# Designs tried in a protein design chat: VHH binders against Rho GTPase-activating protein gacW (gacW). Part 1

Every score and structure here is a prediction.

Target 1, 182 residues: Rho GTPase-activating protein gacW (gacW), of Dictyostelium discoideum (Social amoeba) (q54g18r699to880)
Amino acid sequence: VTLTDKAQINASTIELPPLVSRSIDLLMEQGISSVGIFRTCASATALKKIKTRFEAGEDIDLKAENVDVDTVAGVLKSYFRELPNPIFPENLHEYFFQAMRQSSNEEIIQSLKDIIDQLSPLECKMIKKLFHLLHLISLEKDVNMMSPENIAICWAPTFFRSFASELLPINSFMIVNYFDIF
Structure headers, positions and changes below count from the first letter of each chain, unless a header shows other numbers; antibody chains are not in Kabat numbers.
F, E and O are the ipSAE of ESMFold2-Fast, ESMFold2 and OpenDDE, as the mean of both directions, binder to target and target to binder. V2 is 0.75 times the mean of E and O plus 0.25 times the DockQ between their complexes.
[cut] marks letters that were taken out.
Atom coordinates printed by the task and the answers are left out, and those that the model quotes come from them; centres of patches stay.

## First folded at step 4 (VHH; framework vhh_7ubx_2)

Design g01 (from c05 with D31S)
Fold by ESMFold2-Fast, scan of step 4:
Structure g01 (fold): chain B 182 residues (1-182), chain A 117 residues (1-117)
Amino acid sequence: as target 1 above (182 residues)
Amino acid sequence: QVQLVESGGGLVQPGGSLRLSCAASGFTFSSYYMTWVRQAPGKGPEWIATISSGGDTMRDDSTKGRFTISRDNAKNTLYLQMTSLKPEDTALYYCAAGEWYDLSDYRGPGTQVTVSS
């Protein structure tokens, strides 16, 4: 059994990809109050350079190399955008729509938890850490101008691989209710 | 359904100017970043410029002195003003919804720009 197989069996030992874990850690430290985080354009050249180095298995210390916050945000979003399957594939979209049609917040929350529980342990661990970051960013909206709705516009196309407007309120609900859902 | 339709391309002489347009529908255009990309014969796609919902721009250094990206949110239209065109600018130009061309799912079919005499 490989280390990867073992991690899938035992969720407590799951290791996040370095690109994901290091990007989120830097953004939690330096990006929470950055105006327009995830909405502001990064340097395409800088983004591709950092991304390529991570993909080559290079050990990158983003803080020591003073990598720009918007570049790190772009690299993180690019990772999720280029997954073979989106984190929330099309076959789950109807379940999300049905969850949002519930009459109470308690029922919506439980339905969303049930959908997330269908993801692999690694996918669940990644999105839990990512939505924690997104939630923290949304709390500073008066400083960073990134409301849950603005974050959803940046991230929903990546999570769902769809520009369907109905997905935006679902994504923003999950950001707002992070502690109840994840 | 998200749709992007480019127009304004054509044959132009070196030193000439063109204005490209991208008409958007099927999403809240004003809330999205919009990007211009070009692909020259035998080459991969090259990012030109991105504009935020609020009008902030990021441009490629090689073209930023000659190309200007702008948007009209009331018309759901993205523009690329090109001046001092060179033969090297010959390419298919297309627009995309999103920050970066490699992060954008939706792009138009493109409009051909040919710079020659």
Scores: ipSAE 0.013, ipTM 0.236, lowest interface PAE 8.3, mean pLDDT 83

Design g03 (from c05 with D31N D56K)
Fold by ESMFold2-Fast, scan of step 4:
Structure g03 (fold): chain B 182 residues (1-182), chain A 117 residues (1-117)
Amino acid sequence: as target 1 above (182 residues)
Amino acid sequence: QVQLVESGGGLVQPGGSLRLSCAASGFTFSNYYMTWVRQAPGKGPEWIATISSGGKTMRDDSTKGRFTISRDNAKNTLYLQMTSLKPEDTALYYCAAGEWYDLSDYRGPGTQVTVSS
C-alpha cells in the first residue's frame, strides 16, 4: 500500500508483489467455493504465461481478463514455490518440529507466533494474507472439498520443501487457528 | 513424443470396483509427480490423488478411503484402484504428469467411468 496523506507518512508501508496481492484478492472474491482449489493441477503453459507477464512488470487485471481460478491459484502457489529462499526459511524448520511437540494448543500457538516474528516484514505480510485466504477456503470445505488437511497437503511442499510430509500437521493447525496465530 | 494413455474405465454397478491404468512414454516417468483427476459433465476438474517419484501419496479426503493411487516405475505405469463406487463417481478420469506436485506438464485424454445400473 502507498501512503499519500501527511498523517500517514511516518508509517512504514510494505507493498506485496502485484502477483501475490492480485492473485489473493481474486481468489478471495472468486475462488473460496471453487471445488479442489489449489489441488487441481494448473496447466503449466497457462500458469507460466501469466507469471512471466507479472515478472515483466505488466499491469495485469486478472478479473477483467477473465483468468480462470485454477490458473490464478497455480500462479500464486508457483510464486511461493520458486522463491530463492523458502517463505519459511530452512533454519526455522526445527522450530516448527518443536511447536508440534508442545502439550497444549496455547503452547503451539505461542511457538508459532515466535516463529512468524522471525520473518521479515514483507514475509510476515505475505504469509498473514495467504493464511487468511487458506483459512477462508477451509471454512467452505463442504462446498469446495478442501479441508485444512487437504490445503496443507497442497501447500506443505511449497512451505517446507523436503520436510513437507513431516510438517503437514502443523501446517493444518495454522490454517485452522489463523485468528489465534496471526 | 510424450504420451499418457488411460485405460480400465467402463460401466460398473454401484458398489463395484475398477482399476484404472495410465501408460506413460516419451519422458523419464520415475522423475515426475503423477496425478489422477476426474471431470463430470458440467463440472470443473476434481483432483483425486498425486503420487511422488518415491511413492509418497497425497489424496483427497472424500475418496481416500475408497481409492488408492500407486505406480510402477519399471513399467512406466500409474494406477488408481477404485472400490465401493457410487453414482457420483461417474466422470472422465485422466492422468497428468508434472515436475512438481501442482504442475501439469502433460495430460492424458482420459477414460470414462460410468457408475449406474
Scores: ipSAE 0.005, ipTM 0.342, lowest interface PAE 10.0, mean pLDDT 84

Design g04 (from c05 with D31R D56S)
Fold by ESMFold2-Fast, scan of step 4:
Structure g04 (fold): chain B 182 residues (1-182), chain A 117 residues (1-117)
Amino acid sequence: as target 1 above (182 residues)
Amino acid sequence: QVQLVESGGGLVQPGGSLRLSCAASGFTFSRYYMTWVRQAPGKGPEWIATISSGGSTMRDDSTKGRFTISRDNAKNTLYLQMTSLKPEDTALYYCAAGEWYDLSDYRGPGTQVTVSS
């Protein structure tokens, strides 16, 4: 353990990957009311170009370059899909199922907080920022057609690397109750 | 090889009905979410509906009262029942394994639906 390792543990000093932080920032600004955000397919070619440039360490200003909202959404989702391990790995899934079987919303919220607290500081910082975006999108569902349930269908397989239908209500609960859980 | 083959498209009059089928092979169909997507002339792909392995469905609000997604895991087949068809429903319809937005390697070539008098 070095001083560098300790600094990486402190959430206030942890830098999000630029691909993640800049994509979320653009989507917060321009994507919240976009119809079918995260459902609408972006050009695979456009997505790959932007992703490759971020991976090369380019300082990309997505807004100045007028990158399409669906392309930015695709880049962000692709990042989480391609992580070596999913944000919510298989060994945590039973804890999620047990959390949802609690008798009160307070107990469910506390159990979910306990599960999230098992993630690394970087993972916690990323998922908190991402779920904030997803929560804001869900508030505009009458405009963007993306309810918490719709967002869960788009994101649960990426978060959990599982198509188990029981994960859908868990993901939507976390989106709705963002301020209580994160 | 992994294959997805759509069928059931054709020419239909406004107000008519069609049932699309997607025959899947080469993978464990029952374990995958399955999705219907359409692409209208001059437009990008538009998501229509997704069905989970357990049968939970998600549908686009503009079509959810008219379109029903279903699956038969024993037959490795995905269905889209379309009713009250409108000229605006004219598109190439294709199925995909997983969420459309996950850019699955398992995509079909599509079946053309034309709604015209």
Scores: ipSAE 0.011, ipTM 0.368, lowest interface PAE 9.0, mean pLDDT 83

Design g05 (from c05 with D31S D56R)
Fold by ESMFold2-Fast, scan of step 4:
Structure g05 (fold): chain B 182 residues (1-182), chain A 117 residues (1-117)
Amino acid sequence: as target 1 above (182 residues)
Amino acid sequence: QVQLVESGGGLVQPGGSLRLSCAASGFTFSSYYMTWVRQAPGKGPEWIATISSGGRTMRDDSTKGRFTISRDNAKNTLYLQMTSLKPEDTALYYCAAGEWYDLSDYRGPGTQVTVSS
């Protein structure tokens, strides 16, 4: 699929890449209470093996093959890390900073929604599903040790491709307020 | 400007020890995972260990008993203590900001470790 063809389909008919959809589905089922999810690294060999098979177009059943949670988490993060452009590119960063400077949570939420709405339909669908997973993980922080702050440390550099410390509380806010923003 | 500078490598006899350091600047070091990676002659990069901002460590099983990753957030410095070195440990060792799979673009130039008699 070309870039033009992708842009012409509506959100209801857009399918996520199998690597993304199947990884998130497994993690929602098996990964939410896993200690250090996204923080704990899997074997580099195992991660590359699974990723290469998805890239070759293999129909992988992660659950049937008993792929470990940390390998699946690593594959998912690697996908977003290796996108040609990050989900939240540099030109959007100032809008995120401006959103967080507003005086009420309602205003911050609406501004963040407006930023998210600027993404492509595929990107919106991917991050909505991903942030739902991250939100669910954050609710189990007493079991998994992954607070919104810890998740932000793992994910913000991948989402924004920036080490600006101001992005960490933005990512945390979006995880906590998932249902209001997405 | 993100900078990572490794030091502490050199020639060592089998069974010896080395302590590698990685000096970080240009980012909020204390907020980031830090990773040690090595590349042996004729092989691709091999992940060794990652340490979280809070000090929790993840290590490859092949080196877990001999190598220890640690950090000093006040000094913006990452360490790798290596003991019982083997000829197979000969490699270029480099540090990376973040997990090995996330932030490979923010890697240092590396420090060479040669283990030979």
Scores: ipSAE 0.012, ipTM 0.240, lowest interface PAE 8.2, mean pLDDT 83

Design g06 (from c05 with D31S D56Y)
Fold by ESMFold2-Fast, scan of step 4:
Parts: C-alpha cells; sequence; structure tokens
Structure g06 (fold): chain B 182 residues (1-182), chain A 117 residues (1-117)
C-alpha cells in the first residue's frame, strides 16, 4: 500500500470500526492456532447477538467477556460480507484478473499494490490489518489446518462475490505475499 | 418454502465409502453456491466443501483427496462422495444453500455418518 504525506498523516488518525479492530485484535491474540479458524462456524444466534451489540455502540471487551474465537471470526466475516459494496469494489475485479496474467511475481505484486492504492484510506487500513491476520494464520497451518488456499476459500466469496472461484489463486497469493504487497 | 433434505448416511467400517445426497426445493438451486458441513458430538460445525453455481469446487485440503462434491442442477441435488472413511469422519453431515458463512440462511437437518468397526 502506497500513500502521500497527507494520506499517511490521515491514515495514522483513522479509527477502524470497533467491531473490526477488536475482532482482529482478539483473533491475533487467541485465534491464530485455532483449528479451522474462519471455516468452523459458531451459532448464528451468538454471532448476531455480539454483532447487534457492536452496532448499538456498546463498548465490548471481547476478551473480558470470554467470547468464543469462532463467534468472533464469524462476526468479522459477517461485517465484510454485509458491506454495501465489497471491500474490493466490483469495478476493480478486472484488474485482479489482469494481475493474475503477469509474467513475474514482481509484476503481480506491483499490480496488487496499484489496486490497493485505489481504495480509500479507511478501506486500505482495514484490508492491511485483515490480511496481516490471515497471513499469520497461514504460518500456523500445521497446527490450525488453515493453509493460504483454505483461508482463501473461506474469504474469496466475501472479497470477490460472483468472481470468488476465478480469483481464488490471487487471494491465496496475497495471503502468502503479505509483506511484499501491504 | 425452502427445504433441504440430506440422505445417504449410515454405519460404515473404516476404509469404506458413502455417497451423500441433498435434495433441494423452494429456491433457484442452480444460482446458489452449495456447501457440505459436518458436526461431531460436542464440537462446532466444520466446513467440508463448497461448489459454485458455475460448478467450481472448493474443498478442505485434509479431505479433498477423499471427498468429492458435485451437483445436478436438473435434479436440484447436491452430492458428496466420500472414500477411505476414518473414525474421525464420524459426524452429522449437513447441506446448506450459500457460502460456508451463510449456514444460518438455508440448512438441512443432516444425515448421520458413523465410522466404526
Amino acid sequence: as target 1 above (182 residues)
Amino acid sequence: QVQLVESGGGLVQPGGSLRLSCAASGFTFSSYYMTWVRQAPGKGPEWIATISSGGYTMRDDSTKGRFTISRDNAKNTLYLQMTSLKPEDTALYYCAAGEWYDLSDYRGPGTQVTVSS
């Protein structure tokens, strides 16, 4: 992700929605080694209860309340799924296809950086923090059974909607190459 | 009314095979992603496989060599072919309309698979 001086200053003051920031923080602390994280589902009732409380503006301490890891993971995915527009807008999906046909990893990485750079500062901050979590989960695949490909399968429908299956390889590439892209 | 009905479960010995079916009605089956999920006693639901409206399949790496998801849009039916079954595969198997995270929208009652000798 590339930023101007003004955008960099603005990004440092941008607050993520509490649902997003607190869910990612808990999952980074407690969810990285959880078997089947994002694949295993908590009850819809538990997920809706926590999500409704965040939407009501409650100051929820997920750790103090001992909220189940799979519930937190489900809340986070639900948030991104229910965005009015996908976090990667549909008009950018053609550029992901173009990135996939590049001849070198360096060219694919640069194309992905260019796509991310078209997002708003808030969207950039959210996506960077989310992919950092997904990358960390992928590093523990021998414990959690969640390879980059398995994580991509869980998240591609949320990121790419109708193009989920076609863009699965680039989603996996982004998880693996987090430090080069973000 | 949306209805999903699983069948094909049963008792099987380790190393055996089963073919599960999910009969769907009350929605445009061909336009939906379809998913298989399992739940073992005392554990949360675990995703197994998803098939897109276009027929692209997404499967967990640990089971993809043994399990195959497929669909027949003319019959509004989803299938899961299971081979080389292990005691660890013992669970209630559900089908759901939608991606893995949409299980709450349209979900069947499940069919029990028990792997023991």
Scores: ipSAE 0.000, ipTM 0.217, lowest interface PAE 14.8, mean pLDDT 83

Design g09 (from g02 with R59Y)
Fold by ESMFold2-Fast, scan of step 4:
Structure g09 (fold): chain B 182 residues (1-182), chain A 117 residues (1-117)
Amino acid sequence: as target 1 above (182 residues)
Amino acid sequence: QVQLVESGGGLVQPGGSLRLSCAASGFTFSSYYMTWVRQAPGKGPEWIATISSGGSTMYDDSTKGRFTISRDNAKNTLYLQMTSLKPEDTALYYCAAGEWYDLSDYRGPGTQVTVSS
């Protein structure tokens, strides 16, 4: 079989960590129109409690337990913040900067797709699902006050482990152009 | 183009005062919690104060009563009024968009405060 066909088959069987999949699913259902989602945090106590239970391997039904939207958002962001390596490690940053120097949106999109393709299958599956959520949130910006730029402020330092301001427009471009990139 | 730019730092005598400013642009400043963070040489970031979009304030115990956080939404500017400064307050001071417990949120390049006799 071809490497491409085998990779696609393997990707279809990859399951996301329950913390990631269940958090995103709840936020897709209940969090899209929440004012200040990802910007406004729930109590540190509530966040730590839920996170600790996931880390202990507990089978948590966030919806059945009526867990607060901001708590779920905080748990999800904390997961990515605490990964041993960021989703977009420093060795990829120059490629992101080069991508944004392209003259057309089509060229920028293709360059970003090429960067995403360098991630592991699990990382690709996680980031695709996460950026879908971020894209949907950005569409409701007049209600939730979370524009692509505001989402980038909350997420870019976590994705890149860097406070370089040049990464903010890259992150917001990826949110806006989700369907073309992922 | 999102940016946070701090200013107002400098050298000051113990017991003195300084007013720090953070000019914000490229986002809906009025909708954000805003935070001041400091980092002393060889140490990690330390939370100082947070102000909500509605104007409610929270302070670290080490600065409560000496520092006052405030905001001017019309000017997209965050302020930190510092009084009764101590040598222990010597640090690089950053403004950040967001709340206390997420020190990984976007922050500015910082402004240096040195309290020395």
Scores: ipSAE 0.012, ipTM 0.297, lowest interface PAE 8.2, mean pLDDT 83

Design g10 (from g02 with M58F R59Y)
Fold by ESMFold2-Fast, scan of step 4:
Structure g10 (fold): chain B 182 residues (1-182), chain A 117 residues (1-117)
Amino acid sequence: as target 1 above (182 residues)
Amino acid sequence: QVQLVESGGGLVQPGGSLRLSCAASGFTFSSYYMTWVRQAPGKGPEWIATISSGGSTFYDDSTKGRFTISRDNAKNTLYLQMTSLKPEDTALYYCAAGEWYDLSDYRGPGTQVTVSS
């Protein structure tokens, strides 16, 4: 049980934004072993072009158009960066810090689950799918050079809208322990 | 206008060392994340290292232990100390300023590093 009962009930009827679902699907298929995925800079022009087309409601087949992996990764990351509220807003940060101060991994995991339970069903569905991708990337670290720590460096400021260094080990813990938390 | 100007690149032998500098102007340097990025011929840009406004440092696994990022806020200058250089480190190195590690608000034109005999 990685989702709340409420989130799970609604998950089958909740559609992810096409930008999110299609980007993750392409990266699952083509991006997991890409060296420096999420770390390698995308062309700002190429990224903005694809993002604008998704925002206009265009039905984009990323694979058929041969959109490069780094552009897709950049589009996905920019989506979360530019949300009006971050996935983990500031009012949840103290709960994350408290969770990490627990004495056992089992207690940390349960506390993190309790925090995720406070997210909306859509947010919960998006974050579960995204962290699954991040977990898979971390498993290929000897090929792609993206350890959980490197992924946390790329993603923590986006997830938390904060530069507090204490958030980095929290993000990497969540990536490593994906199956226990999500 | 905002400007970032890199220097210190050149031709070095494998196992050699170089120190890159990035001179920044036109923005509040001390408030920004500063990043080094490299781009090898025919490849996309690759993140190398980032230093936060507070001085926390983060490195790519390929350079960790060999490269050191630092900043001098009084001089508005970013540094990259590179040691144990390998042919695979051959690339255009540029600095970037922003709030995010791989998508920066400002980027420099770069300085070329070539590691060869």
Scores: ipSAE 0.000, ipTM 0.264, lowest interface PAE 11.0, mean pLDDT 84

Design g11 (from g02 with M58W R59Y)
Fold by ESMFold2-Fast, scan of step 4:
Structure g11 (fold): chain B 182 residues (1-182), chain A 117 residues (1-117)
Amino acid sequence: as target 1 above (182 residues)
Amino acid sequence: QVQLVESGGGLVQPGGSLRLSCAASGFTFSSYYMTWVRQAPGKGPEWIATISSGGSTWYDDSTKGRFTISRDNAKNTLYLQMTSLKPEDTALYYCAAGEWYDLSDYRGPGTQVTVSS
C-alpha cells in the first residue's frame, strides 16, 4: 500500500464537516451547469445566514430549502478561505514549483501525489471530493463558461493564499488531471 | 477601523477608458491581497481581479486584456485601469481587502461606472 493509498483509505473513516459534504453534494447535483459558478458572488446576507446555521450545528437540507446555487458555492469557498491554514500551506509551495518543472506528465503527476501524501487524512478527503467537483464543472465549460483556468483563478488564492503566478498552472493541471492524481 | 473608499467612476462611451482608485486605511495595506468586484443592476456581485502583496495578478476572463489591476503601497491605493469599455461593464465597482469571494470581507461603498452612448 502506498502512502497515497493509505491516506485515501484512512480518509474513508473520517466524516467531512456537514457544511463541506452537503455543499459539494448539492453543487454536484445542481451546480455543474451554473454559469459562472464560483466566479459569481452570493448575497452576503444569504451566505452569512447559511454559514452561521451550519456553524451552530443545524441540520440543513439545502435542496428542500431551495438554497441558491451561488449561495452554496459561496459558503463552500468561504469555509476553505477561513481555515486556519490553507489546504496547500506555504511550506508545500516549493514542491508544487518542483512538480511543474518535471519533464513528463507522468513525473508531474507522481510529484503531485507525493505532495498530497503529506496532507492529513481529513484534508486528503476534502481535496479529493472538492477537486472531483471542480473537474466535473470544467467538463461543462461550454455551458457554464468555467474553464479549468477560470476555476483555478477563483480557487488558487483560497488554496494557496500566498500565491505566485506560477501556481495557477499547477492548480489548473490538477483540475484537468483529477483521475490521474486523486 | 478598516476603511476602503472607491473613486473614479462616471459615465463613459463604449470603447472608452476609465481609471478607478481605492484608498485604504486602518490595516497594513502592503501585506494584503486586494480585489475588485462589481455588481451590475439586478445581478449579484461578480469578481473582477485580484492582486497579491507581491504584485501577482488574476482576472476574470470577461475583463482579461481590457482591465489592469495595480497597487501603490506607498499611497495605500489600489487601481483598476479599464479600457475598451462595453455596455455590459456598467456596474457598481468596489474594492475589498483579501481575495474577496463573499460580502463578509470588508469592502468599500463602491463607485458607479455607466457605459452608454
Scores: ipSAE 0.000, ipTM 0.228, lowest interface PAE 11.9, mean pLDDT 82

Design g12 (from g02 with S52Y)
Fold by ESMFold2-Fast, scan of step 4:
Structure g12 (fold): chain B 182 residues (1-182), chain A 117 residues (1-117)
Amino acid sequence: as target 1 above (182 residues)
Amino acid sequence: QVQLVESGGGLVQPGGSLRLSCAASGFTFSSYYMTWVRQAPGKGPEWIATIYSGGSTMRDDSTKGRFTISRDNAKNTLYLQMTSLKPEDTALYYCAAGEWYDLSDYRGPGTQVTVSS
């Protein structure tokens, strides 16, 4: 077993928080073609209710309870917004800007992979699954009206905890090139 | 002091037009995404449109044919041009810096739009 094999084994055994895994699974099944997914505002009371129940450790079956797609999307986004540190903390932002200044897409992709490799195994597993969902949503943009650019407007402030517009093309590049980066 | 102040709301007839303004102060307006959100009594907030610093826009499908978001960075002002207004457009309209639910550090008190027959 090499160091690489050890890292892969460790990553495969990590469990995502139930709020994250169950929300993404429901959205992959029911939310991909939803018009304005992540853009449309959920009911604040419904979102808070479901979120509070997850935080209390309740075993919630989102599908059996027929929870609204926009509510599930809002719960998922609120989880990442409320992390003590954003997934892409400020000390990584300069590396993202440097990555995007490379001359070829292949170089940009490799630089972004190197940045993501700096995340913890749990963070890496969460963001990989989340960007897979975002990529799938972007493929249905003619139905759901959520292009990579529109998804970036919704998610970049949450990922980077910054309103800087320069982060939007970085986020959309990562959505488009999901399979090459993650 | 950081402030967002909406204006331009009021009573309007169905089929009419209205232009909302949002005056921003106390922060670097040109660097922020700016959003219009509305909230009808008893309902949650509804996303209308977002414009980011580069000028690209995202609009709600149900209103994008009737509503246009724009900004004037020299005046630190955000606009929402509304046409073909319907009774169901009756709501309190807010502007926000960033996204409404997430990183809206600054939110206005709103301006009431009432569309009556």
Scores: ipSAE 0.005, ipTM 0.325, lowest interface PAE 10.0, mean pLDDT 83

Design g13 (from g02 with Y33W)
Fold by ESMFold2-Fast, scan of step 4:
Structure g13 (fold): chain B 182 residues (1-182), chain A 117 residues (1-117)
Amino acid sequence: as target 1 above (182 residues)
Amino acid sequence: QVQLVESGGGLVQPGGSLRLSCAASGFTFSSYWMTWVRQAPGKGPEWIATISSGGSTMRDDSTKGRFTISRDNAKNTLYLQMTSLKPEDTALYYCAAGEWYDLSDYRGPGTQVTVSS
């Protein structure tokens, strides 16, 4: 088994945290056309209640409990925001700036693939699933008012923490070019 | 009715300091993440910093070392402490309820900061 085959096997056997998997699944089913998804503030009380239950080890059926889509979106963002290190940590930011300086889309895509390849298998699986959701939301921008740029504005502070405004263009590029990058 | 009112702007010399305030009313301030945004003439809005309901901060790295966001939930007030001001910091500074400046209904009229020698 080659290193590439082992990495692929590890990725396929890694299970996402229930908070992440359940939230993304609900939002893919019910949240894609929601106006201002990720932009609209969730109830802090509702968000804290659901988040606390997931953190206590519950595998919550968000659909059966009719949890509000903005609450689910808020829970998902809160998870990534509260990671000890951002999903794209400071040591990767220089590589994102290097990617932005490339002259061709093919070179930008390859640079982004190389950055993602530096993430752990779990981080890579989470980010792939998350960006798939963000890509699908961006396709419905005329209904939901969430263009790739608007999604990037909502998520860049969570993804990067530092350099968020400077990294908006590459974040937007990743949303648009999901199938070429992930 | 939701209201946000910014104050504390003015004319300042390069290297100077200003403290901006944003007075909030009409919503449960302590439950909202709050954001500072600026907009220079002829340019789009630029995010500066967000503070969560729990007090955690997220800041743009270009201003992170010079600007500090804070809140006083007892006074329903958001603050931005600005130090080592540069001419490029000249802008209208807005506060917004939420993580970002995209909430059109929950944005203040702004306070003008002019940094000039």
Scores: ipSAE 0.000, ipTM 0.157, lowest interface PAE 12.4, mean pLDDT 82

Design g14 (from g02 with Y33F)
Fold by ESMFold2-Fast, scan of step 4:
Structure g14 (fold): chain B 182 residues (1-182), chain A 117 residues (1-117)
Amino acid sequence: as target 1 above (182 residues)
Amino acid sequence: QVQLVESGGGLVQPGGSLRLSCAASGFTFSSYFMTWVRQAPGKGPEWIATISSGGSTMRDDSTKGRFTISRDNAKNTLYLQMTSLKPEDTALYYCAAGEWYDLSDYRGPGTQVTVSS
């Protein structure tokens, strides 16, 4: 087997944190057409309550408890925002600038694939599942008002910290070109 | 002590232009993300645009061709330039300030924009 096959096998056996997996699953089912998804602010109190319960290891059925879409979206975004290191480590941000400066879409795609290959198997699995959700949301932009650019606005500060504004175009590109990159 | 005060709203004909202002006081304006939001009667709030402390802008696709957000850190003022106004732009427009792009730490009372013949 190749190194790629081994990495893929390892990724398939890695379990995502329940907060991440269950939030994404609910949003794929109920959040895709929600107006302003990720842009609309959720109650900080409601967010903290759900997040604390996940952190305590509680087996939360978000659908059975009728947790609102904006609270779930806020919980998911808060998880990534509060990671000790950004999901895209700061030392990789230079490579996103280099990718953005490429002259062809094929070169940009290859550069992005090379960046993603530097992430751990868990990080790769999380980011792939997250961008799949973001891509699906972008397809419903006429209903939900969340274009790739609008989604990038909501997520760029979480992904890129101080370079959020400058890396908006590459973030948007990744949402649009999900199937070519991930 | 923290205040956000919008101005520049009013009645305008379809196809017209308006410039909204948001005067900020009581906090370090230049360090905050600033946002314009509107709410039409019977509808939820609709995000228009956000501008970073450094001037980078993020805009809703449906309005970005007609609306421009800008700021003057020396005057502690946020602006929204609106062109080619349509009846569906009729709404209460308010500004918000946050330490993070998706946080609304402070919000103004709004200025009414009515687009009618």
Scores: ipSAE 0.000, ipTM 0.211, lowest interface PAE 13.7, mean pLDDT 84

Design g15 (from g02 with W100Y)
Fold by ESMFold2-Fast, scan of step 4:
Structure g15 (fold): chain B 182 residues (1-182), chain A 117 residues (1-117)
Amino acid sequence: as target 1 above (182 residues)
Amino acid sequence: QVQLVESGGGLVQPGGSLRLSCAASGFTFSSYYMTWVRQAPGKGPEWIATISSGGSTMRDDSTKGRFTISRDNAKNTLYLQMTSLKPEDTALYYCAAGEYYDLSDYRGPGTQVTVSS
């Protein structure tokens, strides 16, 4: 096995939490064109029930159970929102501000890549898969009414907590420039 | 007991204006995100706007030029100012409160808005 092959094998063995992987997979299949995805104020009852079952280790087939798109979107957001530390740790928020101050898109992209490199392998894998979903949703904005800016409004409080409003532009930049950053 | 009570709906002519109110009680209003949602008969719920505890707003692009969300924390009241109303704005309008902008912990029964000549 070459060093490159070994690195690829090791990366591929990192498993995402089932809640994260199964929610994203369902949303990629059924949610991309859903009007107002992530934006609608979802009922807490249905999503808390599903989230509790995932946390209990249940093997949930979201498609077989016909769980609605908005509930799945709510479950995914609640997972990241309820993390003890935000997925982008607060000590990295200064670097997001620095990235926003760069003079060229190429410099902003490199700064973001440097920030992501500071995350754990599991966190990197989760955030890459999540932003891939958010990017795909943004491409269908004329159908789903979810521009990169609207998606950023929905997700920034989860990613950046108290700095959500100030970091909205970098959040939307990451959604648009997914392939260059991740 | 937590209560959200909407008012200000009614029949209005196309091009008219309405101001909706949502009176909140039984929780710390100033600490919650407040949201306006509408639902037309046979349609799913459509998000209009959310306002944070500090007054920062998030708005649907299709209505943000005609609708303005605001709050008065001293009066525990949420408002939606609606201008240039169209027949397609006919819906039940309700308010919702959540600790997070996307989570409805509490929801009002709604106030009916009908735009017709």
Scores: ipSAE 0.005, ipTM 0.327, lowest interface PAE 9.9, mean pLDDT 84

